# VH-VL binders against q0atu2: the designs that were tried, part 191

Target 1, 119 residues: q0atu2
Amino acid sequence: MLDKKARIRTSREYRNVFEKGKRLSGRFLIIYYVENALDNNRFGFITNKKIGMAVIRNRIKRQLRAIVREYQGQVKNKHDIVLVARAGIGKSSFEGMEKDYIAIMKKAGLFARNANKID
Below, E stands for the ipSAE of ESMFold2; O stands for the ipSAE of OpenDDE; V2 stands for 0.75 times the mean of E and O plus 0.25 times the DockQ between their complexes.

## First folded at step 9 (VH-VL)

Design t46 (framework fv_daclizumab)
Fold by ESMFold2-Fast, scan of step 9:
Structure t46 (fold): chain C 119 residues (1-119), chain A 119 residues (1-119), chain B 106 residues (1-106)
Amino acid sequence: as target 1 above (119 residues)
Amino acid sequence: QVQLVQSGAEVKKPGSSVKVSCKASGYTFTSYYMHWVRQAPGQGLEWIGYINPSTGYTRYNQKFKDKATITADESTNTAYMELSSLRSEDTAVYYCARTDEWYGEMDVWGQGTLVTVSS
Amino acid sequence: DIQMTQSPSTLSASVGDRVTITCSASSSISYMHWYQQKPGKAPKLLIYDASYLESGVPARFSGSGSGTEFTLTISSLQPDDFATYYCQQYNDYPLTFGQGTKVEVK
């Protein structure tokens, strides 16, 4: 799981990222992202009933948090990032979600140039 | 049941203004974005803008920035769109439609309000 | 702005026919929807995220495509399918719709 300081926790904070942030869509994920005035990155996760029942949505949230945690050292500092799971994500593998996350983060310019050397 | 009910048809003179209402029922008004879309007679759909009723945040199509003002009244679960400086080219059916902004599909629509601009 | 162009603008087909409508985006998009509009009525969501069938929509409707080319298919046209169909992108603001494809059932 992600440290509490690295999580977007309130509805107000989620709305700020959505309203002021940039948006980029991948195959299974949409990200909304904005620079923050903090010393760290914060992540939020959204899953909707279109994905499936609560058991499936909770599994997806856990898997996305694990992916974000694994790659958090590669993310450019001082960003609030919200991951929104698309309807098709329930049929994806963990590896499929991971590849989609890496692709959209790189496309957004949120991975540092030498990400593999800055962990 | 989930429903959006719009105000009735309007006939206005050039240079006047009109305010169309869209009353929501059957769901939590502040949990969904409200969009406005117009359709000129015999023509296609054109996006005007949206409001987040929870925050009052609005986003407009630049074409309508000086024409449309979108507001929401949480106490009455009603969204409004005011059109100013009406011209004959503004004659159209105006629709409100809700989205879960995270997925952006307009799953519930109002019945439409015909605004006719003529002398 | 992303321009959405539909083809054909109008088609006429018989009950039971397979009907295909194409939507082309002026730049690559990841997120788009299809709507059905019957005369005098508001549009109705038909397909979301390019390929997922909205609840309550008949199984004869399907969507496919990616990047710049998207397709709506009606596998066996019914009289109730007489309508105009619109694609919409939700990739960038302003949100844009295709010009519509009018489907007439002979």
Scores: ipSAE 0.060, ipTM 0.739, lowest interface PAE 5.4, mean pLDDT 88

Design t47 (framework fv_daclizumab)
Fold by ESMFold2-Fast, scan of step 9:
Structure t47 (fold): chain C 119 residues (1-119), chain A 119 residues (1-119), chain B 106 residues (1-106)
Amino acid sequence: as target 1 above (119 residues)
Amino acid sequence: QVQLVQSGAEVKKPGSSVKVSCKASGYTFTSYYMHWVRQAPGQGLEWIGYINPSTGYTRYNQKFKDKATITADESTNTAYMELSSLRSEDTAVYYCARTDEWYGWMDVWGQGTLVTVSS
Amino acid sequence: DIQMTQSPSTLSASVGDRVTITCSASSSISYMHWYQQKPGKAPKLLIYDASYLESGVPARFSGSGSGTEFTLTISSLQPDDFATYYCQQYNDYPLTFGQGTKVEVK
């Protein structure tokens, strides 16, 4: 589960990310992202009925939250990020979603490098 | 049930303006974005812009930002597109089409409005 | 802007033929849709998110592709399929369409 402060919670906040943010697509995910004026990152999650039944959409949301939580320490600070599940995500494995998330976040320039020692 | 109905054909003089309407029925008007797309005779499709009827937020193709004005009237479930300073090159069929906020496929289209700019 | 280029621009085919239309993007995209347009009518959503059939679309239609190259295939052309087909990217603004591929009777 993501902490309350790390979640985009209102329709107004989601709309701000969509309307002002940048967009980048992966295999199973689309991300919308914008720099915020807070001292932390916030994440949102979107699925629609073309993905599948409510039980499938709820499973996907739980799995995406778990992935985001695992990698939240790698994300550059001060961003609002919305993950939008593509139609094919229902047939993806957890590992497939995870790999796609990492790839798209790196491509967006939102992931910090693993080796960050300054000499 | 879900339907977009556009206003009728228009014949306009160069330098004038035209305002095309698109009336939505069978769905919650404010839950979908409304796009405008044109098609010149014998040519392909060209995206003009969209409006979020819930907020009034608009996004335009830069080519049309000084020419097109997109508005929505929530009380009548009607979107409008106004084109100013008409030239013969603006002769086209103009379509409205809806999308959801995140996925951007145009699943319902109006029947089209022919705007002819002559002489 | 992302330019979408379709090949061929015009294709002549007979009922029962396998028809393949290609769409090339000027930069890598991951999100695109296909539309069908019949003369005098508005476009109709055919395939969303590159490969998924819109409700009510016959199973003879399929989409595939990734990156810069996408294809629309009609496995066995029917009389109702003579139309113009358009690809569209929803990867970046402005939204852009291919120039169209007209599938006409041989």
Scores: ipSAE 0.476, ipTM 0.851, lowest interface PAE 2.7, mean pLDDT 90

Design t48 (framework fv_daclizumab)
Fold by ESMFold2-Fast, scan of step 9:
Structure t48 (fold): chain C 119 residues (1-119), chain A 119 residues (1-119), chain B 106 residues (1-106)
Amino acid sequence: as target 1 above (119 residues)
Amino acid sequence: QVQLVQSGAEVKKPGSSVKVSCKASGYTFTSYYMHWVRQAPGQGLEWIGYINPSTGYTRYNQKFKDKATITADESTNTAYMELSSLRSEDTAVYYCARTDEWYGYFDVWGQGTLVTVSS
Amino acid sequence: DIQMTQSPSTLSASVGDRVTITCSASSSISYMHWYQQKPGKAPKLLIYDASYLESGVPARFSGSGSGTEFTLTISSLQPDDFATYYCQQYNDYPLTFGQGTKVEVK
């Protein structure tokens, strides 16, 4: 689970990311991202009803939070990032969503370093 | 019954302005972005810009930044696009089309408004 | 800007034919959409996110592809399918469309 501090919680905060942020699409995910004026990153998660019923949307949202939590130490500080699940994400494996997340974050230039990487 | 109904055809002189309307019905107006797309005679589709009716935020194709102004009136469920300093090259059918804020496909289109710029 | 290029620009076909239209993006994109346009009419959504059939669209239409190469297929062309087809990317702004593929009677 992500700390409260690391979550985008209000409609106003989501609107700020959508209106001012950059957009980048992966296979199963779209990210919207913008630099914030805070000392930390914040994440938001959107699952539209086109993905499936509430049980499926809640599962996907939980899995996305788990992925974000696992990799949060590799994300460049001071960003608000919203993950939007695309149609078809419900057919993806957890590993498929994870790989898509890593790929789009790297392409966006948001993975500054891998602390566990040995060169 | 979801539909977008546009104002009628316009014939304008070079240097003038025109304002095209797009009235939405059958859905929650503020839940979808409204985009504008044009098609010159015998040509393909060209994206102009969009408005988020919930926030008033607009985004434009750089080519149309100084040509088009997009607005929305939530009280009448109507989006508008004003074109300024009209030239003969602006002769086209102008379409409004909606998209949800996540998936970005145009599932409902207006019928189109022909704007003819002629001396 | 992401350039969308369709091939062919014009396609002559007969009723019952399998028709394939391709769309190439100048950079890798995750999803794109396909539209059908008949003369004097607004475009109509056929396929969204590369492969999902829009409600009310006949099952003879299908989409596939990823990255930079995408395909729209009509498995058995009907008279109602003679139209111009456009691809569109929603990967980045500005939104861009292909130049169109006109499917005409052979």
Scores: ipSAE 0.007, ipTM 0.623, lowest interface PAE 9.6, mean pLDDT 86

Design t49 (framework fv_daclizumab)
Fold by ESMFold2-Fast, scan of step 9:
Structure t49 (fold): chain C 119 residues (1-119), chain A 119 residues (1-119), chain B 106 residues (1-106)
Amino acid sequence: as target 1 above (119 residues)
Amino acid sequence: QVQLVQSGAEVKKPGSSVKVSCKASGYTFTSYYMHWVRQAPGQGLEWIGYINPSTGYTRYNQKFKDKATITADESTNTAYMELSSLRSEDTAVYYCARTDEWYGYLDVWGQGTLVTVSS
Amino acid sequence: DIQMTQSPSTLSASVGDRVTITCSASSSISYMHWYQQKPGKAPKLLIYDASYLESGVPARFSGSGSGTEFTLTISSLQPDDFATYYCQQYNDYPLTFGQGTKVEVK
């Protein structure tokens, strides 16, 4: 589970990331990211109704949180990162989402630890 | 009933400015980004920029950075685009269109405003 | 800027025909949409994220493709489908559209 300290929780915090952050698109995910003034990373998750019904959106959100948690230690500190699931994500496997996440985070220059051995 | 209603046609002299309005109804104005797109007579679509009405944050196509100024008024649910230093090549139909802000498809469009620039 | 090029620029078709329009991006993209525009009207969203049909759009419309090559297909052309079609990328700013494909009566 991703703890409270590592979550973007307020509309204002999400808004800051979307407006001032950089955007990078993957196959199934879009990330928005910006440096923060904190001592840790924070993650946000957006699963729009275009993905499907609430049960599908909640499954995708849970899977994305699991992926983020698994690779949390490899992400460069002091970033707010929002993951936006694209409409096509419902057709992806868990492994497909994981691969897309790793690829996009590496392209963004956000992986600080030995993430290359997983690719 | 979601609608975007734009101001009427304008005829302007070269060197002047014009301000086009786009009034939103039937949805929460601040929950969607508002984009502006133009179409010169017989030509295709060209993206100008967008505004996030909740924050006032804007992004512009660099081609229009010194030409267009996009604003929004939350109290009247109205977005505006001002074009300065008008030239004949600015003659076009100008559209406002909203996006879901997460996936970037323009799902609701205004009817368009014809701006004619002539001597 | 990502350039979007459509083929053909114009095509003549009859009711009942299968119509295919191609859109090529100058760089690999993950996110693109298709719009329909009728004379004197604003564009209307048809397909989002390459293959998803917008609510209220007839099932005869479909989209496919990935990377740099995308297609819009109308399986059995109806009178209401004579229009200009535009692709758009949302992968990077500025947002860019194809030049349009006009579907005309044969």
Scores: ipSAE 0.007, ipTM 0.598, lowest interface PAE 10.0, mean pLDDT 86

Design t5 (framework fv_daclizumab; at its last look DockQ between E and O 0.04; V2 from the best seeds 0.00; counts 0 for: pae O 8.1 > 2, placed apart)
Fold by ESMFold2-Fast, scan of step 9:
Structure t5 (fold): chain C 119 residues (1-119), chain A 119 residues (1-119), chain B 106 residues (1-106)
Amino acid sequence: as target 1 above (119 residues)
Amino acid sequence: QVQLVQSGAEVKKPGSSVKVSCKASGYTFTSDYMHWVRQAPGQGLEWIGYINPSTGYTRYNQKFKDKATITADESTNTAYMELSSLRSEDTAVYYCARTDEWYGYMDVWGQGTLVTVSS
Amino acid sequence: DIQMTQSPSTLSASVGDRVTITCSASSSISYMHWYQQKPGKAPKLLIYDASYLESGVPARFSGSGSGTEFTLTISSLQPDDFATYYCQQYNDYPLTFGQGTKVEVK
């Protein structure tokens, strides 16, 4: 679970990232990201009913939060980042989502060079 | 039942302005973005801009930056688009459309408002 | 701006025909949608994210493609399908539509 401090919570905060941020698309994910004025990173997660039933959407959100938490230490500080699940994400494996996340974060310049999952 | 209802047809003189309304019902007006799109007679669709009804934030197609002003009134669940300095080339059907901003598809459209600019 | 070009601009078809409409983007895009518009009516969302059917849209409609080439297919044309079809990119601002493909009676 991500702590309260590391989460985007309000509609206004989410929409600030959408309106002022940069966008980058991966295979299963789209990220929107913007530098913040805080001491830490914050993450948001977007799914919609088109992905599937609540059980599927809840599973996707849990898996994305786990991936984000695992790589939290590699993310450049002072960013608000929103992960948007694409329609095809429900057919992806956990490893597929993880690989897509790493690739997109590196391409965005938000990860350190050769950032890897810590075992 | 989600519905967008637009104001009626307008006939305007060159150099005048027109303000088209779009009244939303059946959903929380501030939960989605509102786009404006026009269609000249016998032509295709052209994107004008959008508004976030909760904050009043707008984004415009550069082509319309000095022509269109988009606003929203939360108290009446109504979005507006005002066109200034009307020319014959502005003759078109103008549509409002709702979107989930993260995915950008326009899933509900108003019926359209015909604006005719003639001397 | 990203230019969306549809082919053909007009096609004549008969009920039962397989109809294919192409949309070409001037640069690679990751995200696009298809709309259907009948005369005198507002556009209707048909396919989102290139390949997914909007709720209530008949299964004879399908979408595919990636990068710069996208296709809308109607497997067995019905009378209700005579309309103009538009692609739209949601990759960059300004948002842009194709010029439209009119499917008319042969």
Scores: ipSAE 0.786, ipTM 0.907, lowest interface PAE 0.8, mean pLDDT 91
Fold by OpenDDE, look of step 10:
Structure t5 (fold): chain C 119 residues (1-119), chain A 119 residues (1-119), chain B 106 residues (1-106)
Amino acid sequence: as target 1 above (119 residues)
Amino acid sequence: QVQLVQSGAEVKKPGSSVKVSCKASGYTFTSDYMHWVRQAPGQGLEWIGYINPSTGYTRYNQKFKDKATITADESTNTAYMELSSLRSEDTAVYYCARTDEWYGYMDVWGQGTLVTVSS
Amino acid sequence: DIQMTQSPSTLSASVGDRVTITCSASSSISYMHWYQQKPGKAPKLLIYDASYLESGVPARFSGSGSGTEFTLTISSLQPDDFATYYCQQYNDYPLTFGQGTKVEVK
C-alpha cells in the first residue's frame, strides 16, 4: 500500500493531471503525468467497468499499487502520475502488467535509463 | 551556485564506524539522486551506491552492501554515508556526487572526505 | 558487472599535442561519461552521454563512440589538461569506472 502522501486523492488533483499533464499509452496502461510542486511523487489509479466486475477492478488496482510501490524509488521526482487501466488489463498477468508499466514509464522519461526490478 | 560540502577528515580504529555527511546547496535537494563514490589511495573510482532523497530509496553496489548505509535528511539537505566495521582496506577518500539529471552523469561533486583506518 | 578498460593507462604528451584516450566496455552500453581529476581534487565532469560537452569545459575536449568503444580527444593539449581521466558507464548497475588514464608531461 502506498503512503498517503504518495496518493492523488482529490478530483481536483486528478483534473490537474489530466488537463496539464502529458499522456502515453501502453499495452495495458495509459499514464498521465505532470510535474508537481511537492517534494514527492503522487500516484492515482483509474479503472472502469470495461475491465470487468468490481472484484476484478479492485484486484487490478491492488496489483497496480503493488507495482507502483515496488518501483517508486526509481521514479523521477516531483511528479503526479495517474495510471489508467485499459480494458485488456483484466486478462493480463501480473508480470505482463509490470512489464508494460516499466516500458511506458521509461518511454515517458520517468524512470532512470536503466531502471530495473529491485534486487 | 550548486555545491556539495562534505564533513571533515576522519581517523578511525579498526572495527569502529564512521558517518560522513554531504550538505547540498544551490538546488532542490530532492530533485536528484545523491551518489557516493570511493577512491582508495592511488586507486581509481568505485561506486558505492545512491539515494533518492525524496523517497529514501537506495541502491548499493553489492561490494558495499554490508559496509555502507546511505541516508538523507530533507530538512537539512544533507546526505549521509555510514561505514561500519572499518578495516584498513576502507581507507579512502569518499565523495558524494549529484547527478545533473535523472539519467546519471555526476556533474557536481563534494570535495571528498578522507577516512583513515589504522590501529 | 560491466568492466571499463581505458587505454593507455599512462600517456606522456607535450603541450599542443593531440591526445586520444580510449575506453572499452565489456558489453554494449548506451551511456558513457568522462571525468577529469587532478591530484587532491574531486573528479570533474567533462563529457556526458559520450559526446556532449559539459558547460564550461573547453571546446578542445570532445567525445565519441558507441557500443563498446568510446574515445575522449583533446585536440591541442594545454598545461591545465595534465590530469587523470576516467570513463564511466551508467548502463547497468553497479555503476563502474575505467581504471583511469594519467596524462603527464613528456
Scores: ipSAE 0.016, ipTM 0.640, lowest interface PAE 8.1, mean pLDDT 90
Fold by ESMFold2, look of step 10:
Structure t5 (fold): chain C 119 residues (1-119), chain A 119 residues (1-119), chain B 106 residues (1-106)
Amino acid sequence: as target 1 above (119 residues)
Amino acid sequence: QVQLVQSGAEVKKPGSSVKVSCKASGYTFTSDYMHWVRQAPGQGLEWIGYINPSTGYTRYNQKFKDKATITADESTNTAYMELSSLRSEDTAVYYCARTDEWYGYMDVWGQGTLVTVSS
Amino acid sequence: DIQMTQSPSTLSASVGDRVTITCSASSSISYMHWYQQKPGKAPKLLIYDASYLESGVPARFSGSGSGTEFTLTISSLQPDDFATYYCQQYNDYPLTFGQGTKVEVK
């Protein structure tokens, strides 16, 4: 489970990442990211109604949280990071989402350790 | 029923200003960003900028930063765009459009406001 | 700025025709949308994220493409489809639209 302090919680916090952050698109995900003034990372997750019904959106968010939790120790600190689900994500496998996350986090320069182990 | 209702057509002299309104209903006004788009007679669509209605944060197309001022009034669920120092080339239909900030499609549009600038 | 160039600018077609409209980006993009606009009306969202139909859009519409080349196809043109079509990128600011493709009766 992601620690409470590692979660983006408020609309203002989310919109700061949107307004001030950088953006990279992957196959199933878009990430927005910005350096924060904390000593830790925070993660946020976005879906909308075009992704699917609530049960589908909740499943996707659970899967993305699990992926983030698995790799959180490899992420450079002091970043707020929002994962946005693209319309095609509902047809992806967990492995597909995971590969996409790894690829875009590497592209963003947010993974700092054991890069060879993630490939 | 989600609606954006714009103020009526305006005829203005060169050098004057105009303020176009866009009243939102049927959704939480602050939950989405509001964009402004212009369409000169017989021409295509051109993005002017957006506003975060909860904070007043704006982003402009550099082409319009000295021409347009975008504001919002949460208490009346209304966005505004003021055009200053009007010239004949500012003659256009001006649209407001709602966007989920993360996905960037404009899924609800106002009916448009024709601004005509003539001597 | 990312320039979006549509082709053709105008096409004349008959009911039943297969219509293809292209949108070319000046640099690689991964996120874009299509709009339909009828005379005197505001644009309407038609296709989001290149290939997904907005609710209520007929199945004869389809979108495809990636990188710098995107295509909107109407498999069998209907009277309701005579309109101007715009692509819009959501990759970089400023947001930009293609110049439009007017589909008119032959």
Scores: ipSAE 0.783, ipTM 0.907, lowest interface PAE 0.8, mean pLDDT 92
ESMFold2 (binder alone), look of step 10: mean pLDDT 93; pTM 0.953

Design t50 (framework fv_daclizumab)
Fold by ESMFold2-Fast, scan of step 9:
Structure t50 (fold): chain C 119 residues (1-119), chain A 119 residues (1-119), chain B 106 residues (1-106)
Amino acid sequence: as target 1 above (119 residues)
Amino acid sequence: QVQLVQSGAEVKKPGSSVKVSCKASGYTFTSYYMHWVRQAPGQGLEWIGYINPSTGYTRYNQKFKDKATITADESTNTAYMELSSLRSEDTAVYYCARTDEWYGYFDYWGQGTLVTVSS
Amino acid sequence: DIQMTQSPSTLSASVGDRVTITCSASSSISYMHWYQQKPGKAPKLLIYDASYLESGVPARFSGSGSGTEFTLTISSLQPDDFATYYCQQYNDYPLTFGQGTKVEVK
């Protein structure tokens, strides 16, 4: 799980990222991201009914939070980032989601060179 | 069930203004963006803009920036679009349509409002 | 702005035909949707995220594509399918639609 400080918590904060952020699409994920004025990164997670039943959507959210947590130390500082799960994500493996996350974060310029899993 | 019900057809003179309404029911009004799309007779679809009903934040297609004003009234679950300085080329069917801001597909549409501008 | 161009603009077809409609984006996009519109009615969502069938839409409809080229296919045209079809991108604002493809009786 991500620490509370590293989570986007309010509707207003989510709207700020959506309305003012840059957008980049991956295979299973879309990210919206914007620089913040804080000393840390914050993450948000969006899943839609099109992904599947509540049990699937909850599994996807848990897995995305785990992936974000594992790579948290490699993310460029001071960003609010919202991960939006695409419809096809429900049929992806954990490894597939992880690879897509790394690929889109690198493409966005948000991942440091030699990104590594957090132990 | 979800419904978007629009106001009735309007016939207006050049230079006048018109305000079209879109009343939402069957869902939490502030949880979805409301977009406006027009279709001139025999033509395709043109995106005008949207409003986030929870904040009042609006985004417009630059083509319609000086033409359309989009508002929302949370107390009545109604979105509005005002068109100013009407010209004959503004003759069209105007649709409201909702989206959950993150996925951008229009899952429910109003029935449309025909605005005819004639001298 | 991202321009969406459909081909063909009109096609004449018979019941039972396989129909393919193409949508080309002026720049690479990852997120697009297809709508069906019948005369006098609002458009309705047919396919979302390029390839996923909206609930209640018959299995004869399918979508595919990525980058700049997307296709909508109707495997065996039915009388109810004579309509105009629109693609839409949600990659960037302003949101844009293709000009439409009218599928009419031959």
Scores: ipSAE 0.397, ipTM 0.828, lowest interface PAE 2.9, mean pLDDT 90

Design t51 (framework fv_daclizumab)
Fold by ESMFold2-Fast, scan of step 9:
Structure t51 (fold): chain C 119 residues (1-119), chain A 119 residues (1-119), chain B 106 residues (1-106)
Amino acid sequence: as target 1 above (119 residues)
Amino acid sequence: QVQLVQSGAEVKKPGSSVKVSCKASGYTFTSYYMHWVRQAPGQGLEWIGYINPSTGYTRYNQKFKDKATITADESTNTAYMELSSLRSEDTAVYYCARTDEWYGYMDYWGQGTLVTVSS
Amino acid sequence: DIQMTQSPSTLSASVGDRVTITCSASSSISYMHWYQQKPGKAPKLLIYDASYLESGVPARFSGSGSGTEFTLTISSLQPDDFATYYCQQYNDYPLTFGQGTKVEVK
């Protein structure tokens, strides 16, 4: 699980990312991101009922957290990033979500040069 | 399936304390935040605070910071709210309610516990 | 603190009526929810994130709005809908509720 310091927890913090951040859409994911004044990155996750039933939404949320955790060392420091799952994500495989995440983070310029590292 | 069952009504004297319990069943207790909300007779809803049962992290409405203490016991899947230094204006029905950490909607509520403070 | 103001405080209606309840936030918000409460009972979630219908809630309930102005609509009021309705913001702490709108028999 992500450490509590690496998680966006409050509505105010989510609002800040939505208001001031840039938006980039992938196939299954949308990210909103903004530079923060902290010494670390923070991530937020949004899944809505349009994706599917609670079992599917909870699975997607867990899988997205796992993907973010795996690649957190490759993310440029000092950013607040919110991942919003698109309606079609329920039809994706874990590998499909992972590839979409890597592609969108690279396009946003948020990954360091060695971002393809699997560990 | 999902149930939140609260302890019974309490009658307390001014200056005393009260501890209300909220026992959860039908879901993974540590996967959801537990909020506490009160409602004075004939009045609206007032948010007290929440706990993340998986970490023990709490957040309080500043109005209740030195009044309320929220705790959780994962071994019994039970959340608690203790109110100290009771006054007549603390007379209210106290509710526990669970939320997803990202959306903050209260989808399941306990039945409520009436706390009456009288001399 | 963000203040949530509901209008009207009381609404008299008949079965079959279209009912609209308004909720105004003192500052712009992104996250808000609607609850229904019947006498002697806990509140029940109706709508989350302004417009998403909670599972098991009848389709006659709908929500809309953004920024500071939000509405809850009941398209054709049924006997079970006479209750008090509350809006709630989840944008900033402390979490705050509107003061309630009581929908009662005309």
Scores: ipSAE 0.007, ipTM 0.570, lowest interface PAE 11.2, mean pLDDT 85

